# Miniprotein binders against b1l550, part 236

Target 1, 279 residues: b1l550
Amino acid sequence: MRLPEELLERARDIHSEAPSHRIKLDRVGSFGLKVPVEFKGFLLLAEADVWVSLPEGRRGVDLSRQVEAIYELSNPPKDPFSLCREAAISLLEKLNYADSSGVSIRFDAPLQDGESLKYYGVEISSIASDEIINKIRVEILGMTACPCTAELIRAYKSSEIAATHTQRSLGILEVSTKAEHPDPDKLASIIERAMSSPLRTYTKRPDEGGLVIRSLSNARLAEDVVREMIHLFLEEFGHLPEDTHILAAVRSMESVHMHDIYAERSFSLDEIRKEISSH
Key: E = the ipSAE of ESMFold2; O = the ipSAE of OpenDDE; V2 = 0.75 times the mean of E and O plus 0.25 times the DockQ between their complexes.

## First folded at step 22 (miniprotein)

Design lk7 (at its last look DockQ between E and O 0.88; V2 from the best seeds 0.73)
Fold by OpenDDE base, look of step 22:
Structure lk7 (fold): chain B 279 residues (1-279), chain A 99 residues (1-99)
Amino acid sequence: as target 1 above (279 residues)
Amino acid sequence: SREEFLEYRKLLLEAFKLIREAMKLLREGNPEEALRLLEKAFELAQRAFELAEDDPFTRLALWLMAQIRELQAEAYKKLGDKERAKELKEEARELEEEL
C-alpha cells in the first residue's frame, strides 16, 4: 500500500532534523546499485556505490536523490569513467549540504582472447570535493611457476626445461590520480605480462602445452611479479602526475600449500622514481 | 558472432531510448502512450535476451526487462488498474531474482 500523498505533507522530514549526536560522517550512501554502462563498445550491467559526506547538523542523507543522480546519467549508457566523474559532481550539486561525494562502479571487463572473451575485474571510482580524484582498480588472474622448485629439479636432473609446480595468481593494480583514469586494458596487460603466463579460457592440448612451457621458462616468485608490474607500469604510465598513488599486489594461490602467498608495494610516482634513481 | 553482438547492442540501445521517452511521458501525465513505448521496449529487450549467450549480456537484458515491467506497473497504477500493476510488479521481481 502506498501511503496517501497527503500523509507525506504532514510527516516530519527526518533527514533534515538535528541528530542526537552532532558528528560529521565521511560517507553515507547507497551501495550495490545496478547501473548500465558502455565499456569499449560493450553494454554491461555494473554495480555502483554512491555516497556523500553528511554534516554534523543533519540527521540523514536524502538517499533517493543520490539514486536519481546516477540513474539520470546512466540512460543512455555511457562509459564508466565519465559516469563516475559526472555523478560525483552531480551529487554535490544536488546535495548542497555535502562537502564531498564519491562514486564507485564495478564490473567484469571483457577482454578479447582469440575468438573468445575472458574477463577481468575492474572498479572505477571518482571522489569529488575541492578537487576530483580518480581511482581505478584492476584484478586479473594469471599463472606463475615457482623458480625455487625449478632450481632444485635442475640440480637433481640435468634438463633444459626444469619441471616445477604452477599456480593461479591474482594480480592487482590500483591507481589514484588527479589525472584521467588510466586505461584498464593497459593495466590488465601489465599484470599479465608480469606473470609467468596468461590464462586462457579455451585451450586445445597443443596450446595448453605451450602455455605451460612458457610459464616454466618464465618462473617468477610473487615478489618478482610485483616488481615486474611496477617496472612495466612506470614504462607505460610514467607520464602521470608525481603525486599519483599506486598499489601493486599479487595473491598467489599456492598449489603446494593450503595458504596463499601475498606481496604488495604501495607508492607514489615521486617516491618510486627517487628509489630507482638511487641505485 | 559479431553480427549477433551488433544486433544485441542495437536492440538494447533502442530499448533504452524508448524507456527515456516513456519516462518523460509518465512525468507529463500520459501513461497510455508511455505503455505503448514500454511494450515495444520490452519486446526489444526480450529479443536481446534471446540473442545473448554470455552471462554479462544476459544479465543486462534481464535487468532492462525488469525495469520496463516496473515502469509499466507505474503506468497502470496511474490509469487506475491496480490489479495489472500488481502483476507487472511481481513479474519485475521475478526477473530481478534471476540477476
Scores: ipSAE 0.644, ipTM 0.873, lowest interface PAE 0.7, mean pLDDT 90
Fold by ESMFold2, look of step 22:
Structure lk7 (fold): chain B 279 residues (1-279), chain A 99 residues (1-99)
Amino acid sequence: as target 1 above (279 residues)
Amino acid sequence: SREEFLEYRKLLLEAFKLIREAMKLLREGNPEEALRLLEKAFELAQRAFELAEDDPFTRLALWLMAQIRELQAEAYKKLGDKERAKELKEEARELEEEL
C-alpha cells in the first residue's frame, strides 16, 4: 500500500537535522543504480554508484537529489566518461553541503573478435571536490603459457617437442589520474599484448594453431606479464601527470594447479621512472 | 549480425526519444498524450528485446521496458486511476527482477 502523498508535507525533515554524534562521513550514497550509456556506438546498461561526503552537522543525505544527478543526464544515452564526470559535478551542485562527490560506472565493454563480440570489464569513476580525480579499472581475460614447463619439455630430447600448459589469466589495469580517463580499449590491448596470447571466442583450426604458436613463443610467468603491462603502459601513457597512480595485476588460473597465482604492482609515474632509471 | 545490431540501436534510440517527450508531457500536465507515446516506446523496446541475443543488449531492453511501465504508472496516477498505476508499477518491478 502506498502512503498518502500529503504526509510528506507534515513529516519532519530528518535529513537536515544534526546527528546525535557529530562525525563527518566520507561516502554516503546510492549504489547499484542501472543507467543507460553509449560506448563506442554500443547502447549498454551500466551499473552506477553515486555518493557525497556528509558534514558532521548533517544527519542524512537527500537521496532523491543524488539519484537525480545521474538520471537527469542519462537520456539521451551518452558516453560513460562524460556521464560519470558530469554527474559527479552535478552532485556537488545539488548537495551543496558536501565537500566532495563521487560517481562510478561499471559495464562490460564489447570488443570485436572476428565475426563475434567478446567482452571485458570496465569500471570508471570521477571524484569531485576542488579538483576532479578520474579512475578507470579494466579487466580482460587472456592466455598465458608456462615458461618453466616449456623449457623442461624443450630439454626433453633436445627441443624435439614444443609444448607447455596454458591457462586463462585475468589481467587488470587500474589508473587514477587528474587527466581524462585513458581509453579502455587501449588498456585492454596493453593487457592482452602483455600475455602469451589473446583469447578468442571462435577460431578455425589454422587460426587456433597460430594462437598456440604465439603462446609458446611468448611463454611468461605471471610476474613478467605484470612487468610487461607496466612497460607497455609507460610507452602509451607515460605522458600522463607524474602523480598518476597505476595498479597492474594478473590472476592466473593455472591449469595444472589447484589454485590461482596472483601478481601485482602499484606505483605512481614518478616512482616507477625513478626505479627504472636507477638500473 | 550487423543489420540486427543497427536495427536494435535504431529501435532503442527512438524509444529513448519518445520517453523524453513523454516525460515533458507529464511535467506539462498532459498524461493522456504521454501515455500514447509510452505505448509506442514500449512496443519499440519490446521489438529490441526480441532482436537482442546477448545478455548486455537483453538487459538494456528489459530495463527500458521497466522504465516505461514506471512512467505509465505515473501518468495514470495523474489521471486519478490509482488501480492501473499500481498494476503498472508492479509490472515494472517484475521486469526489473529479470535483470
Scores: ipSAE 0.709, ipTM 0.909, lowest interface PAE 1.1, mean pLDDT 87
ESMFold2 (binder alone), look of step 22: mean pLDDT 88; pTM 0.891

Design lk8 (at its last look DockQ between E and O 0.86; V2 from the best seeds 0.73)
Fold by ESMFold2, look of step 22:
Structure lk8 (fold): chain B 279 residues (1-279), chain A 99 residues (1-99)
Amino acid sequence: as target 1 above (279 residues)
Amino acid sequence: SREEMLEYRKLLLEAFKLIREAMKLLREGNPEEALRLLEKAFELAQRAFELAEDDPFTRLALWLMAQIRELQAEAYKKLGDKERAKELKEEARELEEEL
């Protein structure tokens, strides 16, 4: 049932009251908002979360102002990184009682794959306070081939046979930095290059054979993929601030096992450099 | 095709532009002119929807069609036509259910 609009004029402003329990809240916001973005010439529908901190002396957040902060900036559609950062700043300006704000934007990023498009997952965020922290997570599927089985088959059969099990693997790179967000296409490329072979959305049989042969030539454990992702990341993004934090992970959907294999490493740039330089 | 993707983009960018103009007209108290722009914007979004080949592009076009219906409902409410406003709001809900 719809309530009369005149009630809005007479009602207490509940949000500005003090709460019964004076406890600061870290994130209060609107989640799952649909917003348009433009990513590398593609117009896409993204999903956004917006939030602010709430001091112990304020009962609630002005939700309409939160939603307004991002939607006012979403037409014309613009790149999701600018939208994310500008909306986070706007939230802090519009909700002056908050000491921090955040915006997350999620979308499936198109990537050219021959004459077709394939898609990979992107989630970015900007958290604003007296500084801005930018985070990006990229997830993309690739192919891995088991080196242990490949070696056993080589040793068991003559060099006439090259074979092993192959599987789909989900690669993950997550970066948190005070610098601008890394380019998600470059992160996706790092993940794909770390795997045995990329996955293609459309492959004719000669091309399928090439992907399988490439996978056999680049057989890698999930652990190897994570290590290679880190190596390639440092090569491409080693210039980021030393306190930049990275998570590199692979979830492998093993074709001959009933369960997934998972490997992960988190590090800061200064930490990993010290580790590598130590012998 | 590449040509279809370029046309899709052109249609949607024009629809977004018309929506910006219509929203300004609604704020300025000119719902009749806003409705004229929103009718054109809906046609463009619908044509983009028909060109969309992949799910991400289909979703954006549908979402925009729903947003246009909600703005049209707001315009008719300002004109005092609550029956038409309710019809358009229901249509917007139907479009959003397809997302």
Scores: ipSAE 0.734, ipTM 0.920, lowest interface PAE 0.9, mean pLDDT 86
Fold by OpenDDE base, look of step 22:
Structure lk8 (fold): chain B 279 residues (1-279), chain A 99 residues (1-99)
Amino acid sequence: as target 1 above (279 residues)
Amino acid sequence: SREEMLEYRKLLLEAFKLIREAMKLLREGNPEEALRLLEKAFELAQRAFELAEDDPFTRLALWLMAQIRELQAEAYKKLGDKERAKELKEEARELEEEL
């Protein structure tokens, strides 16, 4: 039964009423919206979260206006960076009772791998208030080879290439900055270069052998990978503002254990520069 | 292939354009012309779906097809054809369940 439009005019606006408890909320919005984006020439369906703050004197947020704000900006499809920033600003304009807004867009980003595509996880966000903070999270799988086992085997049998166990490892870089969003492909590249080897979607047997040999020659602990990620990040993105915050992490799905190994470092660019300069 | 991806992009961008125009026509009170554009947009999205091999590209095409069916349902509702509007909404729901 579609309620007659005339009933809408008579209905009390529940959202504009005073709440029973006058408490401000930090985030109220719609999560898991599907929105089209254009990422580096690829048209993709992304998942989006949109939210605003709610003042203590208002019962609810006009959720329909939030959804409208992002969809108005999504046709034609835009790059997710601009979409996040523009939608966050638009939300504050459309919902004038809000003092802050945010947009998060998630998708699997295509990356060229020879003649095929591989994918890595991306979450792009913008938070608007008196300032705009841009956030990006990149997750990509790689391969690590254990240096400890390699050293044990080398000690036991003199070999030029020491055998060791290998495992899949998830590398994570999260960057929050007042500058523009860092390029996610560059972040993904940093993660892959920090690992023993990248993963490939399609490998012929000779290519697989080469990949394993490469991993064995670049054996790294999860700790080594995180440190290498930070090092490579500083080389590529050291020009970002000093208050830029970074999370570098690795989750290694170990092949010899039933549990994962996890390593992380959270830091600001100012903090890590001081740390490195002290050595 | 690169050629297939270019065609896929072309089809969807044209469909998006037609959808924008159809939405404008619906707001202006011209549901008949909106339906003509939406039918063409659906055909383009369907062709893109058939061309897509990878899951991310298939999902976008399916989503767009569902959005078009919803807009068609709205147009038929404005025309007073409640039965057709209901059918199209059900088709939209079925397409969304494939996502």
Scores: ipSAE 0.634, ipTM 0.866, lowest interface PAE 0.7, mean pLDDT 90
ESMFold2 (binder alone), look of step 22: mean pLDDT 89; pTM 0.895

Design lk9 (at its last look DockQ between E and O 0.88; V2 from the best seeds 0.72)
Fold by ESMFold2, look of step 22:
Structure lk9 (fold): chain B 279 residues (1-279), chain A 99 residues (1-99)
Amino acid sequence: as target 1 above (279 residues)
Amino acid sequence: SREEHLEYRKLLLEAFKLIREAMKLLREGNPEEALRLLEKAFELAQRAFELAEDDPFTRLALWLMAQIRELQAEAYKKLGDKERAKELKEEARELEEEL
């Protein structure tokens, strides 16, 4: 139902009033917006969340200004990292009562896989206040092979049969930093290299055999995958600010187990370096 | 294929450009000219949709088609054709439901 337009002139401005309970809110926003982006030459449809803080004395947020802040910047499509940061800054300018803003952008990133594309999950965020904090989360599937079962089977037949259970495992790297967002392709590469073998979109039988053999030759516990991700991350991104925070995790969808196995470690760069150096 | 992806990208970038120009024309009070651009933009987005191989590319093309229908509806509303505007908004909703 559409109400007469003249009612807008008589209605009070609810958003600018004081609330009944003067309690500040940390995040008030519009979630699940569709926005176009350009990632490394690919045009993609991303999903975005936008928000601002709301002070104790303000009843509501100007929702149309939030949506305007990101859509004004989204045509022509541009790099999602620039869109994220610029929209967060624009939110603070447009909604001057807020002391912080945030933008998250999520998309499936294409990655060349032989003649096909495969995809991995990317979510980036920029949180603006007195400073800007940039966050990126990358999720990519790989294959893991159990070393304990492989050793038992080897011992049973004196190496005549090489076998163990293999499964899909989801690797996760999440980075929060004052520097620019790390390259998601490099994060995805770190995760895949930490696994027993990568997963492929399409493989021929000889290539399938090679993937299985590689996974058996690189059998790793979920715990070892997380440790390897951290080692490779430090090698590639050790130059980031020391207060950079990282989460490294793996969830293994174990083929012979009823439930997933999960391992994770969170740390700052300065913490992990001191830990490693204190052997 | 790489060639199909390059053509897909070319079609969509031109569609985005036509949309920017049409939006400016709508703000300036020129809905007839905006409609001409939007009809071409829709054709380009539909051709990109036909080239799309994977879900992420299919989703973008489909979303853009829906956005174009919304802008066409706005243009017809400014021309006083409320029935065409309503039809185009309904089509935009149908396209978004396919996402």
Scores: ipSAE 0.711, ipTM 0.911, lowest interface PAE 1.0, mean pLDDT 87
Fold by OpenDDE base, look of step 22:
Structure lk9 (fold): chain B 279 residues (1-279), chain A 99 residues (1-99)
Amino acid sequence: as target 1 above (279 residues)
Amino acid sequence: SREEHLEYRKLLLEAFKLIREAMKLLREGNPEEALRLLEKAFELAQRAFELAEDDPFTRLALWLMAQIRELQAEAYKKLGDKERAKELKEEARELEEEL
């Protein structure tokens, strides 16, 4: 039963009332909205979070206006980078009591793998205030081979290719910058190249064997993968502003243990350049 | 196939266009013409759903079908047909549950 429109005119605007406790909130919004996007020619359904700050003198946020802001920009579907930035700006314009806004868009990004598609996780965000900060997080699975076990086996048996255990590993790159969002496919490529080998959706037996051999010939610790990710990132994205912040991480789903191995480094471009130049 | 994907994209983009036009018509107080466009949009989205082989593409088509049913329900409500509006809203809910 929709209440008659006439009742809406008589109802107090609860959101505009003074709160019982005058406290500012940093983020108030709608999480888990479904929005269409166009990513590199693919039309996809993404999940979106939208939020604004709430001043101490206002009880609540007009959530309907937040939802309207992102949906108005989502038809026709557009690239998620522009959608995030434009929606974040639009939120500040529509909700003039807010001093900050943010939008996050999450989806599985298609990546061409021969004749098939594989997917990696991506989260694209923009936060607007006096400035706009763009954030991107990429997650992709790869394969790692253990160099320690390989060395033990090599010491025990003289073989050209040392056998070792392999496992799936999740690589993560998160970038926060005042520049435009980095290309997520390039970030995904960096992660895959930093691992022992990529994963493939469809492998024929000969292709599977080749993939394993490649992995064995390129054995890496989780620590090695993170360092390689950072190295490759600097080569590709070293032109970004010095205040750009990066998180590089790997979660290795160990095949010989019940627990995972995790390694990470958080850094700014300025910080890591100074560190490398000191060696 | 690449050709199937291009057709899928074409169908959905046309459906999105029709939805924008229908929403405008609903705001302008023309629910009858909006319904005609929404029916066509639903057919296009359904065809796209049938062409979709991969889960991400099926989900978008299903979501769009649900959105169209919701807009149709709104249009019928404006026309005073509460029964049909209720049916369409239930269909929209069922489609959303498949997401």
Scores: ipSAE 0.625, ipTM 0.864, lowest interface PAE 0.7, mean pLDDT 90
ESMFold2 (binder alone), look of step 22: mean pLDDT 88; pTM 0.890

Design lo1 (at its last look DockQ between E and O 0.92; V2 from the best seeds 0.75)
Fold by ESMFold2, look of step 22:
Structure lo1 (fold): chain B 279 residues (1-279), chain A 86 residues (1-86)
Amino acid sequence: as target 1 above (279 residues)
Amino acid sequence: SWKKVRIKFTFDPEEREEVYEFLKRLARELREKYGLTTLVYQEDGKIRIFVKGDPEAVDKFIEEVLKELEERGVKYTVEVEEIPEE
């Protein structure tokens, strides 16, 4: 059943009224929308949030126009970075009262792993105001091996093959920049190379043995993984604008503890270069 | 009343980044002066400006941007598109 359209002529437009309390809101929108995206030849189901600023003099946002903006652009499916940026621009154009808009898109990205695939987490956003600011967060699991325990065991037995505890560790890189979004596969690669070894979807015994030997030969503290991520990031993305902001972090699910270990560093490119060059 | 305009500039590649920084500064200055909302971004090797607000203020914004580019002596082509109200 649809209500009679003539009611629109006589009903108040609640959204366009002034609010009782004249307070600007930074983000008003629709969160958790399902949208299709095309990423490197894969059709993926992504989750999107869309929002605009709301001035102190306007009571509500036109939510249907917000949802329309992103869905119009998502059919046919297209690359998530273009969708994100274009939708943010469209929101600012469509909603006259907004002075800023934003879109976030989250998906699991496929990554080639031998004859199979593995997946890592991606969240991108674009915020349009006086310019566009792009943000990307990548999360991928790897393996770390503890060098402290390895050294203690080596000293105990004088063995050249060190035993130690290993665990899954979640690596995180988050980048906020005025440039285009960095390629998420390159960010994921940086995180994996900073770990003791990557995780595989499956292995046969000879490959599994090689992976374990690699991890033991490449033992790293969570702190070292974060430092290595920063080093590798600077090698690959040092060309980004100087005010680009990065967060590098590791959450290690320590196999010998009931709790996790966490290490992180946030910085701008300008800041970290000055820090490194002072040594 | 309300006016919304998309502007698309093509500059020589050698000048584009310097002009881009200039246009961002100019747009921030003019948005304050005239009470406008502006967005400056790059797409497909071109510089785009979106501006919205009072029709007279939008027209003055466009005129001042073009005037400043002429005074700066940069070579460019421009396309101006008014976005209709829905």
Scores: ipSAE 0.645, ipTM 0.895, lowest interface PAE 1.5, mean pLDDT 90
Fold by OpenDDE base, look of step 22:
Structure lo1 (fold): chain B 279 residues (1-279), chain A 86 residues (1-86)
Amino acid sequence: as target 1 above (279 residues)
Amino acid sequence: SWKKVRIKFTFDPEEREEVYEFLKRLARELREKYGLTTLVYQEDGKIRIFVKGDPEAVDKFIEEVLKELEERGVKYTVEVEEIPEE
């Protein structure tokens, strides 16, 4: 049931009023929208967040206009990179009082694993202010084997391949750049290669055995994984602008403890290059 | 009152990157000077500037951008579009 339009003439515009406290807000918007996107030949339903800044003299944001902006651009479905960028620009253009805007899109990205599919989590974002900043976060699970336990077992029972505990580990790469979004598949690949072994959706018995043996042969601490991720990232994406910011992290769900092990490094490309060159 | 303008520049590909960096710096300076919101970005091989704010300030912004480009002797084509208020 739609209220009579006459009521709009009687009602004051609450959003345009002066707030009780004149304070600027950085982000005001709608979070948890569902939008269709096309990614690698798949049509996916993604979650989306849209926001703009709010000046100190305005009480509220026109939220309906924000929602309209992204849905106008999402039909027909398009790639999430273009959608983020275009929507951020559109928001900045449509909302007069906003000096910045942003869009984030989240979904599970399909990744081919033999005849089956595995996946990684991805969040693609664009922020429009003076320039466009593109952000991408990739999360993918792998397997780690503990080198410390392996060494203890080797010392106890002489074996060429020492048994050790293995666990799932979540690898994270987040990149913020003024360039185009890095390829998320490449980021996922970097994370997997930095682990002791990748996870598989489907394994035959011989393949499973091989996977475990590989893991044992590449036993790595969480710290090792992060360092390897950074190393591989520099090899693949060293061409990005120097002011590009990266977060590399691992959360290891340790199988012998009730808690997780976490390691991270935040850096700019300029900073990390200087660090490595000094060594 | 608000004025919104989209400016689209086409430059020689050899000069485009240098001019792009220049325009970003210039836009930042003018934004601060005139209290404007600006966005500079590249799309489809063209440099685009979005500017909004006080109508007089927006006009001054456009004039100064064009003047600076002329002073540098850069060859370009420009399209200026005013976005209507909804």
Scores: ipSAE 0.750, ipTM 0.920, lowest interface PAE 0.6, mean pLDDT 93
ESMFold2 (binder alone), look of step 22: mean pLDDT 84; pTM 0.815

Design lo2 (at its last look DockQ between E and O 0.92; V2 from the best seeds 0.76)
Fold by ESMFold2, look of step 22:
Structure lo2 (fold): chain B 279 residues (1-279), chain A 83 residues (1-83)
Amino acid sequence: as target 1 above (279 residues)
Amino acid sequence: SWKKVRIKFTFDPEEREEVYEFLKRLARELREKYGLTTLVYQEDGKIRIFVKGDPEAVDKFIEEVLKELEERGVKYTVEVVEI
């Protein structure tokens, strides 16, 4: 059943009224939308959030207009970075009362793993106000091997190859910048290279042995994984604007503990360079 | 009521980065002065400005941006589209 269009003449436009409490809202939008994206040759189903600011004098947002803005741009599917940025600009243009807009897009990025695939998590955002700020968060699992236990076992047996506990660790890089979003594959690669070993979708026994030996040969504390992420990030992305903000973190699911270990550092490029150059 | 304008500037490539930073600072100053919403960004080697607000204020914004560019002595091409 469709209601008569003539009712629009009699009904109050609730959204355009002033609210009872005149309080500005920073983010009002539709969250959890499903949108198709094309990422490096793959067609993926992504989750998107869209929002605008709402001034104190306006009661509600035209939510259907927000949803239309991103879906109009999502067909045909395009790369998620273009979709994210274009939708944020379109929202600001279309919703007169908004002084800022934002779009987030989340998806699992495929990554080649031999004849198979693995994946890592990606969340990108574009926020349009006086300029565009782009944010990307990448999360990928790797393997860490504890160097402390490895050293104790080496000392006990005087062996060439230390044994130790190993575990999955989640590496995180988050970048907020006025430049284009960094390539998520490069961020994922930085995280994997910082760990003791990458994870594989599957391995045959000889390859599994090699993976374990690699991890033991590259044992690292969670703290040092974070430091290595930062070092590798600066080497590859040190050219980004000086006010670019980064968070590097590891959550290690320690196999010998009932709890996880977490290490994190956030910084701007200008801050970390000054810190490094001062010692 | 409302006026919405897209402005597209083409500058010589070697000047573009410095002019971009200048236009961002200028747009921030003028949006506060006139109570406007502005967005400054780069796309396909061009600098773009979106501005919206009161029609008279939008016109003043555009006038002052162009005046400042002329006073700076920067060569440019501009396209102004009302939407």
Scores: ipSAE 0.652, ipTM 0.903, lowest interface PAE 1.4, mean pLDDT 90
Fold by OpenDDE base, look of step 22:
Structure lo2 (fold): chain B 279 residues (1-279), chain A 83 residues (1-83)
Amino acid sequence: as target 1 above (279 residues)
Amino acid sequence: SWKKVRIKFTFDPEEREEVYEFLKRLARELREKYGLTTLVYQEDGKIRIFVKGDPEAVDKFIEEVLKELEERGVKYTVEVVEI
């Protein structure tokens, strides 16, 4: 049932009223929208968040306009990077009272694994204020082997390749920059290369054995993985602006404990360059 | 009352990056001065400025941006569109 439009003339505009408390809000919007995107030849249904700032003198945001803005730009489906940027700009243009806007898009990105697919998690964001800030977060699973247990077993039983416990580990790279979004496939590759070994969607017996041997031969602490991620990131993306901010992290789902091991480093490119040059 | 304006600049590629950094700084100063919302970004090799706020303040913003570019002797083409 659609209410008569004449009711709009009689009803108060609640959103435009003065609030009981004059306080600015940083983000007001719709979270968990579903939007189609085109990514590497795949048409994907992504989750999207859209928001704008709300000034102290306005009670609420026109949420319908926000939703319309992103759906107008999502048909036909386009790449998520352009969608985020264009939608953030459109929100800032359409919502008169907003001094900032933002869009975030999340999906599982396909990654080729032989004749099959594996995946990584990606969140692509753009924030429009006085400038555009682009953010990307990549999460991918790998395998780690514990070097401490390996050393204990080697000391107990002399073997060329010492047995040790292995587990799944989640690697995370988050990049915030005024430049274009970094390539998420490259970020995923950095994380995988920093692990003891990558995960595979399927393995034949010889391949599985080789994967495990590789992991055992490249045993790494969670701390080692984070440091390696940072090192590889600097080699690939050292050309980004100096004010670019990075979070590198690992969550190791330890197979011998009930809890996870976590390690992280947050830094700007300027900061980390100064740190490395001082050694 | 609100006025919204899109400004599109085309600069020489050799000068574009320097001018871009200048325009970002200038826009920030003028935003604070006049109480405006501004966005400066690059797209398709062009520098774009979006500005919104009080109509008189928006007009002053545009005038000052163009004046500063002229004083620097930068060659450019400009398109100004009210939206």
Scores: ipSAE 0.752, ipTM 0.923, lowest interface PAE 0.6, mean pLDDT 93
ESMFold2 (binder alone), look of step 22: mean pLDDT 87; pTM 0.855

